# Ledger of designs, part 6: VHH binders against Leucine-rich colipase-like protein 1 (LRCOL1)

Target 1, 137 residues: Leucine-rich colipase-like protein 1 (LRCOL1), of Homo sapiens (Human) (a6ncl2)
Amino acid sequence: GYGPQKKLNLSHKGIGEPCRRHEECQSNCCTINSLAPHTLCTPKTIFLQCLPWRKPNGYRCSHDSECQSSCCVRNNSPQELCTPQSVFLQCVPWRKPNGDFCSSHQECHSQCCIQLREYSPFRCIPRTGILAQCLPL
Key: E = the ipSAE of ESMFold2; O = the ipSAE of OpenDDE; V2 = 0.75 times the mean of E and O plus 0.25 times the DockQ between their complexes.

## First folded at step 1 (VHH)

Design z10 (framework vhh_7zox_3)
Fold by ESMFold2-Fast, scan of step 1:
Structure z10 (fold): chain B 137 residues (1-137), chain A 120 residues (1-120)
Amino acid sequence: as target 1 above (137 residues)
Amino acid sequence: DVQLVESGGGLVQPGGSLRLSCVASGFTFSSYAMGWVRQAPGKGLEWVSDIDSGGSTGYADSVKGRFAISRDNAKNTLYLQMNRLKPEDTAVYYCAVYEDLSWGYYFDYAGQGTQVTVSS
């Protein structure tokens, strides 16, 4: 059959297979899946980003980072659920403002942690445009 | 390295026309399916159209009959002819390559996109 004709990545694992490094996956993306306890080979986004999948609102959770909202709370419920982020619900995980040093997109209020210039430290920067994605500089 | 460079966006009045272009490099263009996706202000990504290596096309219901996708394999260029534009077509438009994954096809983005604004 037809295989992709991009310059070949010699990685061998398909989507959903356990992985340790991006290079193991045919997608070149090995990330934490909030629906699984381990890292899995994952498709990249249409912006070629390798992002962990997160639980939508209403799913049971144990940790804020499991949720797309970054908000895992128990509001008089017997279990913690992913809920929309809101100060009125006291469901506002602290995140670094624009300009602060960061090591992951999740640390930033903007959800964008990038290196502005080669060899410069990673910093939280405002999301640009209408994509709600972290666009490259 | 795959590169996709979009162009042809701009300001246009409702009912007008615009032609987008995407110049591709770093892969055998003629062998891949290509497409257009867009993102309107405050909205998620929307698939617009695709064209496979054989020339078969697909369109989103929102643009069917108004938009036409085409390709020029000799120039490594993908086109989107947009006719009878509506304010609802206002978005950043991205060209994308289909990747053949084990479970299906996946769109990848490699360019900066081109802004289309339909307004008086």
Scores: ipSAE 0.000, ipTM 0.082, lowest interface PAE 19.2, mean pLDDT 70

Design z2 (framework vhh_7zox_3)
Fold by ESMFold2-Fast, scan of step 1:
Structure z2 (fold): chain B 137 residues (1-137), chain A 121 residues (1-121)
Amino acid sequence: as target 1 above (137 residues)
Amino acid sequence: DVQLVESGGGLVQPGGSLRLSCVASGFTFSSYAMGWVRQAPGKGLEWVSDITSGGSTGYADSVKGRFAISRDNAKNTLYLQMNRLKPEDTAVYYCARELYDILTGYSFDYAGQGTQVTVSS
């Protein structure tokens, strides 16, 4: 029989042909060109969405993973932008206060998530006095 | 209608300089991030540089310290100042407008026709 690599390739459009979706194009890239007010099949390496790339600081974003900094926040601007993590400790995730249930040290503001006794739930515990080393009693 | 028209390419010797220009029309230029991408003969596209609407700039490691991107919002024009050019910089350079589309991801939703830069002796 036919292998899936040969018979499942539905891409038939060549460079410069009108397209609606990336998979219509042999290049797997369907983008708008300034020479035409419609999307055309273009070489795989001609546009951002055909390149493995992450946004530099200053770009509009929706999720942290879109940014080279892994930080997508609104810092006194009308839009969420890719931002250096060092600006006011931006993109440090909200951490649980002391007393909250937890599953790992990094979830807690104190950086300490322990079970104080065998049958107690894990909780965020302050790193003070006898618990400064974040060890169970 | 969105249009991007590049100019300023040409033949230059290694160590020389060129300034590329891109005149934009048909949209509010000052509201968009703009960039330069290039394609060398027989190679894939390479992102070169970008500039946000706020003026923040980014550069590929291969050009950092040699190229400078800038914009003139009053003239709807994007620039790329290329200094200390190397034979490896030989490519067609494209001016592009960036837009995020929630359904398709990030793209240069419009690109110009390109301008040829050849660095040779």
Scores: ipSAE 0.000, ipTM 0.110, lowest interface PAE 17.3, mean pLDDT 72

Design z3 (framework vhh_7zox_3)
Fold by ESMFold2-Fast, scan of step 1:
Structure z3 (fold): chain B 137 residues (1-137), chain A 120 residues (1-120)
Amino acid sequence: as target 1 above (137 residues)
Amino acid sequence: DVQLVESGGGLVQPGGSLRLSCVASGFTFSSYYMGWVRQAPGKGLEWVSDIYSGGSTGYADSVKGRFAISRDNAKNTLYLQMNRLKPEDTAVYYCATEGWFGELYSYDYAGQGTQVTVSS
């Protein structure tokens, strides 16, 4: 196998490290716990407030980012609804959501395809402004 | 409060099958990536499989072709069908949600887990 992927960890903090914003943490969750007076990087599954909910197809929406499909369009409805991107291609070409396997940045909606640990597959992950490994696109 | 409760583990002989279940509560299950990770005694967490709400799935090379992940959003339940089990599949299996990729999660960050032991 590979040696440790040290370069891929430079822009993200691990669990328990001090943080100020969610984007600094590999978990994308930066919150206060009862044992420390300052914010620490925290697993999402323990702290529900850090888990972003995304609407499935058929739900009312106002912006593309609210939908799992990344597509919020009007189609035979007076309201905009979350819709599969395959319909008429009204939204940007379908790209893989966060967590899917990838082989290039272009495949991902986030435009970021990296391997965070040596045993992790390459996956689409949220792109943060400080994640240098995904620049330039 | 988020809860994940795994079940279905047990002792089986090599070549056997098991089906694991994970019942989730405390969050909108249907909207999240769900997956299985495992930990053999004295080793770190290993990603096994995951599934997106839309049905796309991923598998570790060690289990590809033998394991099948699925979900029932109406029951808030995640499943792992394990076929052609090998001794090296012996581990505690945990279900997890998005955010565990690239993380150094401990047992406290997932459910209690369910033990799978494959031995003759």
Scores: ipSAE 0.000, ipTM 0.108, lowest interface PAE 18.9, mean pLDDT 67

Design z4 (framework vhh_7zox_3)
Fold by ESMFold2-Fast, scan of step 1:
Structure z4 (fold): chain B 137 residues (1-137), chain A 121 residues (1-121)
Amino acid sequence: as target 1 above (137 residues)
Amino acid sequence: DVQLVESGGGLVQPGGSLRLSCVASGFTFSNYDMGWVRQAPGKGLEWVSDISSGGSTGYADSVKGRFAISRDNAKNTLYLQMNRLKPEDTAVYYCAKPYDYVWGSYESDYAGQGTQVTVSS
């Protein structure tokens, strides 16, 4: 036979075994430590190597991945700072405008997806006005 | 290969001082921002301090005025001077090179083995 076995299963090595790539290790962590001049499969919890750490909001950053929010932007500051995604609409993904078909509130820019009548399709509706049925959500 | 080797941790009484050192190798140390992060028992990682390649420093509110970060580019060494230590500072301290994008590839966050700091009476 054939199939996925033609691809190398690289996630077979135990802690302390020599490695070249993270995916070779059962821990998914292949890194250098003070005990050896080469990379070894390493536990994430013991050495914190390969354990992602991220900065909270308000701290300086150079890339989105450094921030817990995944958002590194200027906010009335001469430097880039880790910023909540909801602040100033920065780092928020595109959403559907009012009138579009929807299946959940999160798909809509208004955060409001309702069915106005029985058997009608769900549509993105403005939060304000006569259709304030989505408040508070 | 990025390698970070921490030292200088230990047991100290409240109000005491410790100086942590981190020797870096495998990259051009002077070109990178460097930092210290810590992990208290049973807690997640907490950013403590960083220093840019240009010497600008940042500190977590919990350590401002007590800790001082510095670097010696000629020795590829990062330092953290910790003064007026509190029991709440008890943690494993890690030297870290933050995530960076280099043209054509990605540099990942790296942390060393860590050094234990215990503040107790």
Scores: ipSAE 0.000, ipTM 0.215, lowest interface PAE 14.9, mean pLDDT 71

Design z5 (framework vhh_7zox_3)
Fold by ESMFold2-Fast, scan of step 1:
Parts: sequence; structure tokens; C-alpha cells
Structure z5 (fold): chain B 137 residues (1-137), chain A 122 residues (1-122)
Amino acid sequence: as target 1 above (137 residues)
Amino acid sequence: DVQLVESGGGLVQPGGSLRLSCVASGFTFDYYAMGWVRQAPGKGLEWVSDITSGGSTGYADSVKGRFAISRDNAKNTLYLQMNRLKPEDTAVYYCAAEYSGYDWLYPEFDSAGQGTQVTVSS
């Protein structure tokens, strides 16, 4: 079946050890810790996870494009933060953002709803990029 | 240090109900899609249900209409309400968090707890 235990079983290197792939590390994060030419196992966040190339919800932002949600707004915070898109927020496409579960392409802001792996749920993903499998028609 | 602590399992008769809980700590719970996977004796892992940070839910066909997943972000807790339980629901149930690293386009569960046993038997 679906394999979270398999993912954890692939991880054995501790923080600071050299790595080539995320799954080698107990943190499941293999990235550059500085301008060094090699990658090391690193904490996933300031607590646990690597920052993705786009910022997760709760991080400070300057532009919508910096956020995984494509939504950078201020509310009760003095800073603009990456925020989930919803019909009740300022970033209000009525359509679901990337990462949300879906049943059809039209539910997604991206117009792309796919199952990336067998036993995984269908999710909204970006229409463009090497991992996007939704082409016109 | 990621910790996921499942509870609420037990022995129940067919047609009965159980509510599972998973208390998460050591990570920013609100950022992650969370889910439940199960493993029956001698079988592999089976995805049961999950819920995104935004609240969208998904269910395996085998449990749709009988199970309801929910989360309480203020308490860092994930729930699974299990109704009309069947003998085939007998399994260890694991709480899991979605992998979102640099390959976040591949949503995978990258951590799991120790599990809670559910046994459905008369």
C-alpha cells in the first residue's frame, strides 16, 4: 500500500552528514547549508523541514509568487504573510489552490487535478513545469 | 523532533464506532496535510483518509460515507471518526504528515506515529 513507513525506513543520515537525495536523511531534507558546493542533511524548517523553493503558509513575503499558496496578505499581522487561499480571504479565487484535494480539473485554480502516484489522492498541481501532467485538451 | 501519538483504538463489534486521535508535536502542524493510513495483519499499508491545511478531505472508497476526518489546529490534533465498522477495518491505524520539501509537487507522507490497534470482531 501507501508507504509513509517506507519513506522513514529509507532515512538514516543525521543532520550535517553529506547527502545526494532527501530520502538519505532522517530529516528527509538534503540541501545546501551555505554557499558550499555540496549538500548536507538539514532540518526541514527552522524547526523540522527544508524550505521549499516557495514559502509555506505563515512565512513573511513581499509578493504572491513567493508563497506556495500564491497568496501574500496582511490581516491581523504587521507583516504580509503567506496565507491559504479561500473564498473568505482577500486572495479569493473560488477555485482550489495547488496542493488541495480535487475531483476534477475545473476545481483547481491551475486547471489541473491529477494523481501523482498510485494510492495517492488527486491534488491540484501547477499546469506548467516538468512534473505537470495536464496539457490542453 | 517530530512526534505523532495515536490513540482511541480498541475492540468493537461490527457496526460499532470508534474515534481516533493523533496529537502532533515538533513541527508546524497547520502547514501540513495530515492523514490516516492503516495496515491489516500480513498486509501492506493502505491509505484511508487525509485532510489538507485548507480543510479539503479525501477518502478511500472502502471507507467513504462511514469515516470522517477532521483537524483542530489550535490543539495540533487530527481525528478520524469511524462509523459502521466492518471486520475488514481491523488494522493498526497510523497518523501521517505530508512530505512538502523541495519536491512538494510530490505529496507524500514523510513521518508516521507508532499506531493504534483497531479490532472489529464479534
Scores: ipSAE 0.000, ipTM 0.096, lowest interface PAE 17.9, mean pLDDT 68

Design z6 (framework vhh_7zox_3)
Fold by ESMFold2-Fast, scan of step 1:
Structure z6 (fold): chain B 137 residues (1-137), chain A 121 residues (1-121)
Amino acid sequence: as target 1 above (137 residues)
Amino acid sequence: DVQLVESGGGLVQPGGSLRLSCVASGFTVSSYAMGWVRQAPGKGLEWVSDIYSGGDTGYADSVKGRFAISRDNAKNTLYLQMNRLKPEDTAVYYCATLDEYYGSGWYYDLAGQGTQVTVSS
């Protein structure tokens, strides 16, 4: 049966499926990732594209959530500005360092919690080199 | 502690069925978007299915018409009913929560080692 429920679910495409609009994807993100000449549904946690617009560093702010860095402070400036975050800035919640066990990306300072291989424990992994997109090897 | 525990995997013949369960503790499943992702040997993660707080569901094209996601809010449990299984469905299946936005984007909270599903004659 191809009833109304199938039409309702049709636009709810999974990661890696072809798409034309953001709304077609479960991730609400449909973009080109350089691997193929057409748009695919992509995870928002891995790509900067599709994230809601936030203020870059240097922009005036009134709340941490307005900034891409999640940090709005007065750093030797006459007004509060979006500034790069670090573990020593008091506007950043403590997060687990690289190497620690984790259950979610948000627990990690790197914002990446993955298994590097089958059945290994989930760990906080740095987003560098081949792991820049937080994908298992 | 906040935790997801998967179960219900096993060895099944092609054309068979399995029902996976995911028991949540430390949080309420009805308050989150939740789903299933799988990882076949030597391959990356593939999103299989999800269900949002409002009850809307989504499925990967590879499993549409064969798999059904559901939850029992009273038991704080998420299910995946898998019908007409194929050898290509062989994978470790993980239960995940979708954090729909936390500062830097979407997150998948994957539980432990998952549950192994093997479809073979």
Scores: ipSAE 0.000, ipTM 0.086, lowest interface PAE 18.0, mean pLDDT 69

Design z7 (framework vhh_7zox_3)
Fold by ESMFold2-Fast, scan of step 1:
Structure z7 (fold): chain B 137 residues (1-137), chain A 120 residues (1-120)
Amino acid sequence: as target 1 above (137 residues)
Amino acid sequence: DVQLVESGGGLVQPGGSLRLSCVASGFTFSSYWMGWVRQAPGKGLEWVSDISSGGETGYADSVKGRFAISRDNAKNTLYLQMNRLKPEDTAVYYCARDYPFYDSSGYEYAGQGTQVTVSS
């Protein structure tokens, strides 16, 4: 029972997660994406408005229409992500940059997804200096 | 610069009570889910309890009915009231904040912990 129960309650859902009510989202914004078939937790604008939004590259997705790029593809990862289009209008694989959250080494450009400390989240970590071996500190 | 500082642990007899506290700083405490996790000697990390920003609570089956989690948003403090303690509750208890990421289900940060020992 580590942590998963918090996702079943109000006010926890992160940006891009499916929602039914504003209060389910940490942003307090659950909006209809006019091009998507469902409502998602959405960041508020700088004026604190809750407006329709499309996911940038790297966000988890279920449909092409959720993504700003119109590309929702599997990239050697366990889940589909919004990915950029090439100059030839093809969806190209996207890997998470250093600092992003991850669940596997494959998701990261660095090929390194570790917890730096016992209770930290898993993050994409650069393979440089003391972290060259992709091992926790 | 997130900081969580636990206190209130100690040695207690079976059937006794302890109240743990966690003082948070460096973030908007009231906006985050907060929780307690523990690690018993020779065992892995075990979720104990959590509380939403709105005050909804969850408990592990092993502690349900004996432990009560609460928060004081004005003081940026998380509490765990532990009653009817058993030897099996002996562990280091960690305060943790939830991670506000779309794909994350884990806690972003845990403090240094506070030792709870239940023995005669």
Scores: ipSAE 0.000, ipTM 0.091, lowest interface PAE 18.2, mean pLDDT 73

Design z8 (framework vhh_7zox_3)
Fold by ESMFold2-Fast, scan of step 1:
Structure z8 (fold): chain B 137 residues (1-137), chain A 122 residues (1-122)
Amino acid sequence: as target 1 above (137 residues)
Amino acid sequence: DVQLVESGGGLVQPGGSLRLSCVASGFIFSDYAMGWVRQAPGKGLEWVSDITSGGSTGYADSVKGRFAISRDNAKNTLYLQMNRLKPEDTAVYYCAAWETYYLGSDYYEDYAGQGTQVTVSS
């Protein structure tokens, strides 16, 4: 359609990628981290809030939980760094981001897994007021 | 032009195996979730399996433990390894690509190929 060209948004940006709007990110969260001078795609908290609490990609880490991506690994680097989950298969997401396929609500960070139309697979969808059926935990 | 070209179907005996492949072109393959849906004679479409851009897989209960989905982003190819095939797996298998949901837009982009016939019969 019209509006921002769809071809410029073919992929939802992963955690740690530069962003200008929440909608550009698979997590629906584009926020500034105090350690970074610019906005990056950020995972939501366990309460589904968009908060700048965790280290972005490229920062030194000791544990997966320190990173916005939940992935702290070495890759051609002398030290452990926060990296996008899509780069390393060994970093299993605790919960899937919006847009990923799902089999249950619990798999999704949003805790909402629905089939958008007949014959389409179930997907993790943002949990907002319009999806009242997903509101209970 | 978006194209999804399936291959690897055929006739196989119960308990046998087949490997389906789907070559994609005309879009950024690595950005799309990919999957297989099938249509058995006289029935509607049934979701079989999918794999996200990040590599997470899903399977229908009817095929779990027997089928394995995989992708090769360097070759723009999707695979379905089908083991311990049953007569009820007889169907036309379609390769499909689904765009990730974009919040703030009702735009959805999905594609499907022409299908490949799988027949499980003695």
Scores: ipSAE 0.000, ipTM 0.095, lowest interface PAE 19.5, mean pLDDT 70

Design z9 (framework vhh_7zox_3)
Fold by ESMFold2-Fast, scan of step 1:
Structure z9 (fold): chain B 137 residues (1-137), chain A 120 residues (1-120)
Amino acid sequence: as target 1 above (137 residues)
Amino acid sequence: DVQLVESGGGLVQPGGSLRLSCVASGFTFSEYYMGWVRQAPGKGLEWVSDISTGGSTGYADSVKGRFAISRDNAKNTLYLQMNRLKPEDTAVYYCAKDFGYSYGWELDYAGQGTQVTVSS
């Protein structure tokens, strides 16, 4: 019967209907895709942008961003596959070695770009000894 | 250090049952939407089932009435009870965190998933 446990089901939206929240849709998926500039109820599949899932190694891909490794390459295969990062797969961006000038941690192979002295330039520094924690920029 | 460890797969005859488990660690399990996805040989990924933080469930038409998803927040464990299995259910099954599209959310998979093979 009625009571505090009874919920009114106000939404049975099917695929293609406009939505604002996932729970409005029978698919429980409300997203925007290449079919329209509007948020619509869509099937739950990775290819429809409803799942924020990134593909593990070995899966077919079209862009680096689809892969957990951020690496989508063709390696002795007729298809691009998500693969572990490696400089020989051309997915790993070249990073500056220790001693080079830098403007951000991401530029350095060490992931550490700091200014060692008050008026010195920022440089890529190895994360060793007293510098293991890499001081803030 | 998010980790999702799937288990419970195996070889089973048509009409049989299996129960998959996914043990989560490295995040507050009770606060996240969880689900199962699968990939059959030579096919793309298919959403199988999901469960909200409040326990609301969803199922793919291909498994509705045969599969049941559940969660145990005290044990940080997600389950998938699979009944009346068919050869078409043969796939690698993956446990997924944040099973709903939102910018900045990421689905994490541990290991290779768990293999389910349905054949005589």
Scores: ipSAE 0.000, ipTM 0.087, lowest interface PAE 16.1, mean pLDDT 69

## First folded at step 2 (VHH)

Design n7a (from n7 with S53W S56D T57S I58T; framework vhh_7nfr_2; at its last look DockQ between E and O 0.29; V2 from the best seeds 0.00; counts 0 for: pae E 2.2 > 2, framework grips, grease 27.7 > 24.2)
Fold by ESMFold2, look of step 2:
Structure n7a (fold): chain B 137 residues (1-137), chain A 124 residues (1-124)
Amino acid sequence: as target 1 above (137 residues)
Amino acid sequence: QVQLQESGGGLVQPGGSLRLSCAASGFTFSSYEMSWVRQAPGEGREWVSSISWSGDSTYYADSVKGRFTIARDNVKNTLYLLMDSLKSDDTAVYYCARDFYDSSGYWYEAFDIWGQGTQVTVSS
């Protein structure tokens, strides 16, 4: 399956990452939500109230209600995932951003999943070159 | 001080099993993707397996797929590699490594912190 947004070791955690304190989160909300047994970074309203977290795109799901998008569908994966919803309420495909671990080209937004060194994991990388081939530089 | 310490290596017969552990300290373990990498005598380092920060997604090199299982315990700050059906080709020093990626991504070092390694020897 597809995982959460990759953290590049920034000072603050994104929505859905585990936390102990509000201050760890970019949202300044570290709370229990309906979908996880432990404390996670969750969104905050304009009125400074922490909201229950719903899963962003790429997270494993069983029901549409688990997803921010209200779309839980199978998309190039053996498991159902949260996917974007169009303005016409149709569920659309989602793919991993650059930098995420992957096992196949089709998992990536760039459609490129490569291993740059023998000791490196496979990652989604940007396409380069005028032919849009899946190549390292 | 940021540290990774492997343990659980040893001598085993072909077809045997081992469980490797990697204790992490000095950083928020649950915020990082983690990997196992191995180095056989006289060879370069070879990626073995990776796991997402939550443990929900796991990845394996073709040479170990179906035989090895990566896992993590974010409460104990420990990474594991469960190794089954071991072969002589699996003889190596096994390292745990903390994932590293910046916004330009694919040209930089894959890992920023490495353990000292634990020896696994599968007798031929």
Scores: ipSAE 0.368, ipTM 0.782, lowest interface PAE 2.2, mean pLDDT 77
Fold by ESMFold2-Fast, scan of step 4:
Structure n7a (fold): chain B 137 residues (1-137), chain A 124 residues (1-124)
Amino acid sequence: as target 1 above (137 residues)
Amino acid sequence: QVQLQESGGGLVQPGGSLRLSCAASGFTFSSYEMSWVRQAPGEGREWVSSISWSGDSTYYADSVKGRFTIARDNVKNTLYLLMDSLKSDDTAVYYCARDFYDSSGYWYEAFDIWGQGTQVTVSS
């Protein structure tokens, strides 16, 4: 063919975009995504390493290797979730940070799972007010 | 263009079923949480269901739990709502929406992109 078909030495894709080569990503890191059947542009670690994308805490898992923490634990739940690991390499209970979808107060680190609007989903929200109450604004 | 386009609405009898689809374009669909929201005639908008970006977690309003199923196809960039055992109270315009949460706490928008809506009418 004639004329440019595709730019070589790509470095324009942002974090989370599908990729095939490291140079396509602004981060220069294109890793396998355990949450999808393809590779995604991924940020490098604080040590500038390009590591495989693994499930963060709170995601459903079937095997320890799927989790960033290497902890896939069931506790009293019928489903296994990725949980954080202590400094002694023990899997500890995980609670969702503010902003995450939730089904109950107990799932949230704030212990507050509410709708901010009638048309919005339930989310983990910081407790507010003088008594640290679980209320919208 | 960043767009969400719903389809699959219509008229059904009570107890019937419908499958709604939402085609996403102009953004990386697989990186966003998605929701269905409905608005009945003369009422405000009501949240129906949400799905995580991976599809691993689903959430439902109590009024639809056990009757509706939310699903997504990240290869086709499409969100679905499978509606069974429809009731007259399910009559509404159904909107597909892209979830938004600002951790700064000062912005209270739930969604930053909305579809145009598809009408579902349940009547005898």
Scores: ipSAE 0.299, ipTM 0.768, lowest interface PAE 2.9, mean pLDDT 79
Fold by OpenDDE, look of step 2:
Structure n7a (fold): chain B 137 residues (1-137), chain A 124 residues (1-124)
Amino acid sequence: as target 1 above (137 residues)
Amino acid sequence: QVQLQESGGGLVQPGGSLRLSCAASGFTFSSYEMSWVRQAPGEGREWVSSISWSGDSTYYADSVKGRFTIARDNVKNTLYLLMDSLKSDDTAVYYCARDFYDSSGYWYEAFDIWGQGTQVTVSS
């Protein structure tokens, strides 16, 4: 039995029209135009899977997945920006300097987040000291 | 004079909620990280929670994570601890403390100013 034909909503945008979501397009594909950082309805082919729009380098981001480079990091700035990822330069998240509050070892530049005292908060500390045991709990 | 004064402690039933306050005076409150530390009877002091100067970052001990919320009002010079789903094990004197670290040294002193503490008792 032929399943119910999904009624093509006549309100769908055609190829080349601006869009925000895949569902807005007749092609069910809203992606970035190669010429400009605009999202347009694009044809969906067997070979071209519709990928969500991702931010180019230099754009403000919150997560790696937002970036074309899959890399959203702070580069000596209070703002996280999409940064280029090369084969040799893996996207490493910004890590906290020594002295900052932390919740995990991975948050720290030293990869060491510990309580120096039972009543003290966890802080990033340098690993070079005999006192720093950064063993996973 | 630099001073911290806790309030809001009391007797509460298990599962209940309580809100602690810490009034700060004598220093620029917004320039300092702040923490809550508690001490149960017969036990040592235990870190509970810390908050950044702006309030953008909060940290919790595993024992209170998901139940307690630290907050601050830099205009009112007040630190807060919202305690939900209280347990008998939460019974302690709760202290407000000003965080500091010596950037020149390897050692972090944790706190330089303490309040007098406020008693929290969780009992049926």
Scores: ipSAE 0.361, ipTM 0.762, lowest interface PAE 1.0, mean pLDDT 83
ESMFold2 (binder alone), look of step 2: mean pLDDT 82; pTM 0.825

